# Ledger of designs, part 22: VH-VL binders against b7kms5

Target 1, 80 residues: b7kms5
Amino acid sequence: DTFETVRNTIRIESEVDESLRQLCHEERITKETWLEAAYLYLCEKPEELAQVIQLAQERLSQRKAIADYKRAKTMQERFL

## First folded at step 18 (VH-VL)

Design p_2
Fold by OpenDDE, fold request of step 20:
Structure p_2 (fold): chain C 80 residues (1-80), chain A 124 residues (1-124), chain B 107 residues (1-107)
Amino acid sequence: as target 1 above (80 residues)
Amino acid sequence: QVTLVESGGGVVQPGRSLRLSCAFSGFSLSTRGVGVGWIRQAPGKGLEWVALIYWDDDKRYNPALKSRFTISRDNSKNTLYLQMNSLRAEDTAVYFCAHRVYSFEKWTSFFDYWGQGTTVTVSS
Amino acid sequence: DIQMTQSPSFLSASVGDRVSITCKASQGIRSYLAWYQQKPGKAPKLLIYAASTLQSGVPDRFSGSGSGTDFTLTISSLQPEDFATYYCQQFNHWPLTFGQGTKLEIK
């Protein structure tokens, strides 16, 4: 196992990020190592991984809906 | 070679308790990623999942049975257990234990080896 | 719960025939599906996992296909030892659930 890393830029919902940051601070870990560990753990329990994927898809749909709403509102304001 | 052997089946009256055992060899339930589950089959019927235990002692149950059934393990004996309480006529079945593994590449699990089963008959 | 419905429940065929059994899930289960074979008085035997991956030691006349809600087990040329009951099982949702089974009989 090599410890080569890849830089990632991710955007996390502010409340989730704050909670995760606090957890990592208390447990003396990083968000990076938490993500790695969480994924690997779930890979070993694909029955649970399936549940997480479902939740992730729902969250993505919510993000898209919010983005669409904001765009629509902005357009409306421009024409008023 | 993976081998599972169920035991402890028999004839019991409704309301009684019974504990089934599954002795296994060829693998360890301490191995990361390994699981072992119970699946039952009523006479002339299909298969019904009962419970699953993971290597880290995490457990999952069929919601219909969770209140009466308990899955546990003894790693020193390589044995899986199913404690069945408040038995009912509908619990009559052959009870199988099965080896559960996962595929990292396919992100899925499966039961690759099964025991021959032990018969539980609940009757007055 | 996810309902797994197999079709047909009973199938009569002859040696050498091409046979297909379908399994439909009440909702999407991705490729988290396995197929088992069971003979009378015996334990189930794993044939296919991840919908289409052949288990080691299983003859290549067995194949699986499908994703989402519709799945198929195919036996390209039926052999005498293939007469048995077949079950599909999903691993996508708790609780784990099986199809009702398909009994393959000699015509």
Scores: ipSAE 0.676, ipTM 0.905, lowest interface PAE 0.7, mean pLDDT 95
Fold by ESMFold2, fold request of step 20:
Structure p_2 (fold): chain C 80 residues (1-80), chain A 124 residues (1-124), chain B 107 residues (1-107)
Amino acid sequence: as target 1 above (80 residues)
Amino acid sequence: QVTLVESGGGVVQPGRSLRLSCAFSGFSLSTRGVGVGWIRQAPGKGLEWVALIYWDDDKRYNPALKSRFTISRDNSKNTLYLQMNSLRAEDTAVYFCAHRVYSFEKWTSFFDYWGQGTTVTVSS
Amino acid sequence: DIQMTQSPSFLSASVGDRVSITCKASQGIRSYLAWYQQKPGKAPKLLIYAASTLQSGVPDRFSGSGSGTDFTLTISSLQPEDFATYYCQQFNHWPLTFGQGTKLEIK
């Protein structure tokens, strides 16, 4: 009857999260079912999954660059 | 047994149009995860991907050909078409259709069965 | 576009030899690569997908390896029926692209 689930914490850019929340509300679905459906759908089109992975890698790189900048800025302010 | 048979090739002058057909059996294009691709091979040359149609009618094209080539299917799910417009000498090739499937476990797709091809010759 | 470059373009070998064909991608394609065999006047035949997974019905003398940008197809003991042209293909970036081919001739 009941399939097993896992609880996870995910951080999402605020504008993206707001848009996703609005979509899920309008469609009467949950974020978790949307996430599951999106992954399963992309697995059926690996060519598109590859594009999503490429974008995810680019976004990860951007987030790392922002984190490095913030850390460097914090250190500069400590030496003033 | 999956089979694909291409037809509609021939000799045509530059600037003209030609429609190729791909008749297939042993699978349904309405099955999730299934697709059919078109690949061509110029005389003495290698393989070049032309287009792909998915089970949900989503389509992808080689950007160099997208303005001139259109993939479609008829009301029967067992036949596909490649409409080729404004043909050029460099479009001379054998055109194959190929069955596309995916692997969930490997996160990839591939062309597991191919037709024997139909020849298009663009010549003045 | 991802350029797929095969080496060598032509290969001549004897029955029983161990033969390797390489395929290099111009950018990383992870392991999303297939190998095909095409005999003269025939349709291509899938040998390997996901870089190293052997298609059902393909003899185990064929193997594939590699990831990222460098891939190898190996035939461990060449047989007379292996005379053909071999192509790699990537499924990682649009447009899908093939290597230019390696023609294997049996001495």
Scores: ipSAE 0.419, ipTM 0.836, lowest interface PAE 2.4, mean pLDDT 90
Fold by ESMFold2, fold request of step 20:
Structure p_2 (fold): chain C 80 residues (1-80), chain A 124 residues (1-124), chain B 107 residues (1-107)
Amino acid sequence: as target 1 above (80 residues)
Amino acid sequence: QVTLVESGGGVVQPGRSLRLSCAFSGFSLSTRGVGVGWIRQAPGKGLEWVALIYWDDDKRYNPALKSRFTISRDNSKNTLYLQMNSLRAEDTAVYFCAHRVYSFEKWTSFFDYWGQGTTVTVSS
Amino acid sequence: DIQMTQSPSFLSASVGDRVSITCKASQGIRSYLAWYQQKPGKAPKLLIYAASTLQSGVPDRFSGSGSGTDFTLTISSLQPEDFATYYCQQFNHWPLTFGQGTKLEIK
């Protein structure tokens, strides 16, 4: 069938992005194909996908806590 | 049709070893997304998961059994093995092998076909 | 480890009755739950996966519901062949774990 793609942008932590870029360079693949392959592989092992989801939830919580801190700091600075 | 047949059960003394076989047909363990699990059932008790092997030879074990039990395969014979060492009375059970597949749409896996089981009795 | 607790452990019912069996997980397992039927001396048989999806060839009198921690298997009109032991199983966390079983007996 015809391969179609969707363009989007994502924000990832700098250290993670650097490591991923180096891996992809060394393996001569793209970040996009790595992401696709990782998802498809995990779908074949849903038991492991569950572990990835748990880690993703933990990282999401961490990001929300940092964002809440920054918002509070910004509001504090506006009223100085 | 998917078929699994366990063999190699019997009566053994505590501390001894036993190797179970699971001969299967109607699928290949080399097919992506496929796996086979071992599940056991002690007399009058419920089901307990023992181990799982994936198509890529990745393996998972019940932590309580991992030090004594090893899963392996011979895909050329469509056969899976469970090596059980240092057997104890509590290992007395019927041992089933079961075909594991996944659903891409539901993001889950399950055991859709089971063998009839083979009985292991560990008795002094 | 995720403990799967079934209720009741025993259930007596008549042919034609509607019955429900519950399964409670000690932690959230989303919808990664299967139900199996086992008759004495036989292997378990898959009924439902993903909490609510019927396996091919399973009669539509069987249904499953729930997500998170609370799950229910319902048989809408019991048939003579439905008297068996029923097990739930989660596929969300290692190790894979089963409920202790619910024996459904003829009254």
Scores: ipSAE 0.454, ipTM 0.852, lowest interface PAE 2.2, mean pLDDT 91
Fold by OpenDDE, fold request of step 20:
Structure p_2 (fold): chain C 80 residues (1-80), chain A 124 residues (1-124), chain B 107 residues (1-107)
Amino acid sequence: as target 1 above (80 residues)
Amino acid sequence: QVTLVESGGGVVQPGRSLRLSCAFSGFSLSTRGVGVGWIRQAPGKGLEWVALIYWDDDKRYNPALKSRFTISRDNSKNTLYLQMNSLRAEDTAVYFCAHRVYSFEKWTSFFDYWGQGTTVTVSS
Amino acid sequence: DIQMTQSPSFLSASVGDRVSITCKASQGIRSYLAWYQQKPGKAPKLLIYAASTLQSGVPDRFSGSGSGTDFTLTISSLQPEDFATYYCQQFNHWPLTFGQGTKLEIK
């Protein structure tokens, strides 16, 4: 294993990020290694991976809804 | 070569308990990513998933059976167990154990090898 | 629970025929679908997993297609040993569920 890494810029919901950060601190790991481990673990349990994907899709939908609302509000204010 | 051999089946009266065994070879349930499950088939009917145990001792159950059935393992003996309590007539079936694996590239699981099954008959 | 519905439940065909069996899921299951073959008094045998991946050792006359809710198992040229009952199974939702089966009989 070469452990070659790729830089990613990701945005995480603030409360989730804080909780994850705290967990990683207590367990002496990083969010990066946690993410890698979590994904690989779930790959070994595709039945559970499917559940996580569903949850992720729901969260994405919520993000989009909020973004759309904010955009619409901004446009409304612009034309008032 | 993966092999699974079920045993412990028989004729029992309703309300009784029975423990099935599945002796397997060619793999270890301590190997990461490996699972073993029970699937049953009532006479002349289709297949019904009963339970699954993962390498890390994580377990999943058919909700309809969880309160009465318990899946367990003994890695030192390469044996899977199914403890069945409060047996009912509708539990009459051939019980198969099956080797569960996953595909990393396809993000899916499947039962690639099955035992010959052991017959459980619940009747008064 | 996810209901898996196979069609037809019974199918009569002749050696050499092209045969297709469908499996419909009550909800989307991505490609988390496997096909099994079972002969009388025998254990099921895995044919295809991930909807379309042929299991090692299985003849290439077997093929699978589909994603989401609609899936198909195809036997391009039916052989005498192919007369059996076929089951689809989903791995996308707990509890794991099977189709009711399709019995392929000789015409």
Scores: ipSAE 0.686, ipTM 0.907, lowest interface PAE 0.6, mean pLDDT 95
Fold by ESMFold2, fold request of step 20:
Structure p_2 (fold): chain C 80 residues (1-80), chain A 124 residues (1-124), chain B 107 residues (1-107)
Amino acid sequence: as target 1 above (80 residues)
Amino acid sequence: QVTLVESGGGVVQPGRSLRLSCAFSGFSLSTRGVGVGWIRQAPGKGLEWVALIYWDDDKRYNPALKSRFTISRDNSKNTLYLQMNSLRAEDTAVYFCAHRVYSFEKWTSFFDYWGQGTTVTVSS
Amino acid sequence: DIQMTQSPSFLSASVGDRVSITCKASQGIRSYLAWYQQKPGKAPKLLIYAASTLQSGVPDRFSGSGSGTDFTLTISSLQPEDFATYYCQQFNHWPLTFGQGTKLEIK
């Protein structure tokens, strides 16, 4: 039996991606199978999934703060 | 500076209960990735894992002991407890508590700091 | 349950000797193995985690190797303070388990 797959692109913080790539390489798995397994495992533990979602929200907020800073810095530099 | 100090050991008769304490400092059990374990060592024997509690209050037990032993905590006092019920002679041991951390880069956990232990003797 | 079997149970050696202690797991544990040193009447002390990573403050004469099921702790030049009992421990499967110990004593 086979699964249909979808090709997607994702952006991952460089230090996190480096660590994940090293793990996948050492364990001889792929990033996509790791992502699938992690999600399936967490779906059976809703309270643990909630903790992962909280961390994801914190990381998303950090990404937004950095993006906002860069936009503000660009606007300030245009006044000189 | 991480320290752990066990207390509450003593001599008890079989069938009785005893509560051990682990007072710790230099870390918070509310910090993500942190845990504390209980490990015991019978006289002249090796180490046996008893229980582990995580920062999120999840608990894991040695299956041989799970029916009789319960781990709990009081974060306001930086103190962990091991409740031991229906004690048997084979529970005679030095009981250690140990700080558990993990390595993000190595994807593993370990006990990096241990207390000096408290002695429990179960005898008639 | 994962059985951790250490060999030998006893080692007799002199100051300056190179010694090796082995630990075999009954199932694969990847590299999720720690080594501890315990002196009489004391708590265990962490030496190595992740099979080969030296804990901060541990002398460089200690080293670890192996993966899967077979692991080795090596002490390259024994010092007087190294005479102790050594335990391996796996952190890959529940319940957590230790080897039965290897007592390193003076010849």
Scores: ipSAE 0.018, ipTM 0.669, lowest interface PAE 5.7, mean pLDDT 88
Fold by OpenDDE, fold request of step 20:
Structure p_2 (fold): chain C 80 residues (1-80), chain A 124 residues (1-124), chain B 107 residues (1-107)
Amino acid sequence: as target 1 above (80 residues)
Amino acid sequence: QVTLVESGGGVVQPGRSLRLSCAFSGFSLSTRGVGVGWIRQAPGKGLEWVALIYWDDDKRYNPALKSRFTISRDNSKNTLYLQMNSLRAEDTAVYFCAHRVYSFEKWTSFFDYWGQGTTVTVSS
Amino acid sequence: DIQMTQSPSFLSASVGDRVSITCKASQGIRSYLAWYQQKPGKAPKLLIYAASTLQSGVPDRFSGSGSGTDFTLTISSLQPEDFATYYCQQFNHWPLTFGQGTKLEIK
């Protein structure tokens, strides 16, 4: 490996981010290396990767629903 | 060359226990990403997944069989085991062990090599 | 559990025929599907994995297609050694499950 890295902008739900931050601190790792390791580990267990993908899709749907609700509420407050 | 050979099958009475063995060569279960599983086939019927063990000793079971069956390994002997307890007539089947691998490119796993199976008959 | 339903359960064909076997999943399994061939008294043999990737050493007359819930195994020109039972298997959900099998017989 060349250890070349690519910059990414990642936004994580605040409670999850705090929990992950605490874990990384206790285990003396970084969120970046945790993400890399987690993905590679899951690639080696695609049966489990499939479960994580399902959970990720559900979380994305929840994010969209919340965003839609907030937009609708904001519009209602502005026009009513 | 990957090879798997099952043994330990036989005729047993209901309620008894039996341990199957799967001796394999051409690979190591200590190799990262490798798994080995048991799949059974009742006479004249289809295939049923029983259990899977990964290189890191992580295990998965068919929930219908988890309480009675235990998968284990001995890496020093390149051997997989299936401990079967409280055997029932419906456990009668040919039991196969199979080599499990994954594809990074496709994000999937598959059983690429199978043994010839060992026959278990549970009968009074 | 994910139910895998193959169709047909029985298929009669002649040497040289183009044949297709379908596998339907009760819910989406992405492309996490494998096809196996089994002859009487023998172990299953892997043909296709990841729905459409041909296993090394398998003749290219075998092909797989599909994603989500609908999958197809195709034999472009049936050979005498292809008469056997075929199974699909999903790797997307625990427990791993197989189709009930399709027995391909000589007409």
Scores: ipSAE 0.681, ipTM 0.907, lowest interface PAE 0.6, mean pLDDT 95

Design q_8
Fold by OpenDDE, look of step 18:
Structure q_8 (fold): chain C 80 residues (1-80), chain A 121 residues (1-121), chain B 107 residues (1-107)
Amino acid sequence: as target 1 above (80 residues)
Amino acid sequence: QVQLQESGPGLVKPSETLSLTCTVSGDSVSSSYWTWIRQPPGKGLEWIGYIYYSGSSYYNPSLKSRATISVDTSKNQFSLKLSSVTAADTAVYYCARVDFYGEELVPFDYWGQGTLVTVSS
Amino acid sequence: AIQMTQSPSSLSASVGDRVTITCRASQGIRNDLGWYQQKPGKAPKLLIYAASSLQKGVPSRFAGRGSGTDFTLTISSLQPEDFATYYCLQYFKYPWTFGQGTKVEIK
């Protein structure tokens, strides 16, 4: 079988990325195939998927808060 | 694609308040800074001020006493009020976005088309 | 306020010419400098940010250089659509201030 792929830029938190990279290295897989496999697995697991979505929402909220803080800091520095 | 559009009266009498609104599409006002800039006919550009969706704002000291910028996240709009206008306030008024690439500022990457406001009796 | 002085105020050039515009800040602004292009009746368009970073979609013939107080915008080979007024912007300290502009006219 042949696959068509879509190119994406994914930014992952450094600690999570490092851990995932190590796992992928040990298991001789890629972050891309890991992501695909994980998603497909979760599609068949509605309860687990809901849990992951909740976690993802929390992480997104945290990212937004951090981003807001960093932006505010950047803007505030220009008063100095 | 991000689009900005200014709206408001094109004519204001002296001593009255200029009021403009910028409608943003293709992006949420909740993640960027939003700014007003003006340009008198045949003249250069003057930065008026900015607002963040959280309400944080700052104004050019030259206009601070008269300028008020507000944001309405429910309408995805932000507005400019300039009080006690004179002929010197006649200008094309632009709204624009201040974006960030990470922590790096990218000022005014998107602009409205501008709207002429004439102050005349 | 930081003063931004552009030079020249205007210049005449031909298609294919190399054009250089200078912007000088009254004090150091690191690399917090933007370049904008404005055509008659239109809003300014961002060309360069952070002194040398090319905005997405902007042709590679545009280049920004400089740091501190002296900055340059270079058009390596002027095209017909490049005849316009160019502005620099400092956003290092408030209030953010523009240069007075440089009008690039056809010779």
Scores: ipSAE 0.631, ipTM 0.907, lowest interface PAE 0.6, mean pLDDT 95
Fold by ESMFold2, look of step 19:
Structure q_8 (fold): chain C 80 residues (1-80), chain A 121 residues (1-121), chain B 107 residues (1-107)
Amino acid sequence: as target 1 above (80 residues)
Amino acid sequence: QVQLQESGPGLVKPSETLSLTCTVSGDSVSSSYWTWIRQPPGKGLEWIGYIYYSGSSYYNPSLKSRATISVDTSKNQFSLKLSSVTAADTAVYYCARVDFYGEELVPFDYWGQGTLVTVSS
Amino acid sequence: AIQMTQSPSSLSASVGDRVTITCRASQGIRNDLGWYQQKPGKAPKLLIYAASSLQKGVPSRFAGRGSGTDFTLTISSLQPEDFATYYCLQYFKYPWTFGQGTKVEIK
């Protein structure tokens, strides 16, 4: 039998994506199996999961700051 | 789903300060630009100005520097104060969101229901 | 400030009619033009942004076109729920300004 799968689209920072692609190529795995394995591994490790979540929150904040900067420029250009 | 709701007194005496609050749900006041728009009864719409929670703001010169918009992040609200009001300030006041779809600016994609403020003695 | 002039100020139409509303800016505003619909006693509703981009949930019978100074809103087959007042908005330069409105009434 087979696992049911769901198709998803995600956006990853270019440097991280390149590094992840290189890792997956070298280890002969796919990004999708890496993602599944990383999550399943962390489910058994509460402290490590919390650290990953903290890093994810920091990266989310950085992405928001970049977006805010671009939006501020768009609003600024509307002055005479 | 984003919802905006205006609140405040419906009657204000001339020369006093009109004060309104917009309560936001389904979005954070810290994540968007927020604005006030008014409409005198039977008339068109006038943009009052905007605020971003970090302090960036603009006010329509037609208000002669009488308007101040502020944000209260703890209550997820933003507010309008309009000083030295006259009968000319009688209008329905709307709060609204200024959003971005990606990098595309989208003005006033969500509005409150509006609240009538009458300036009269 | 940039002045926005709508025409006509009002019109009467029947269900199924094609109606066109125009908006003219006093100077070029690129495509920074929005269209809003307002029914009596209610807040305006965004229909179109960036001159021609249809807001989600807005029926495809609404279409915007134009750039620079001349813009149109077209309703290809007027429905009973489309009788309302329509406003254009320029958001190219501060202060952002609305047109004076076009009232679409049932004939």
Scores: ipSAE 0.549, ipTM 0.881, lowest interface PAE 1.1, mean pLDDT 92

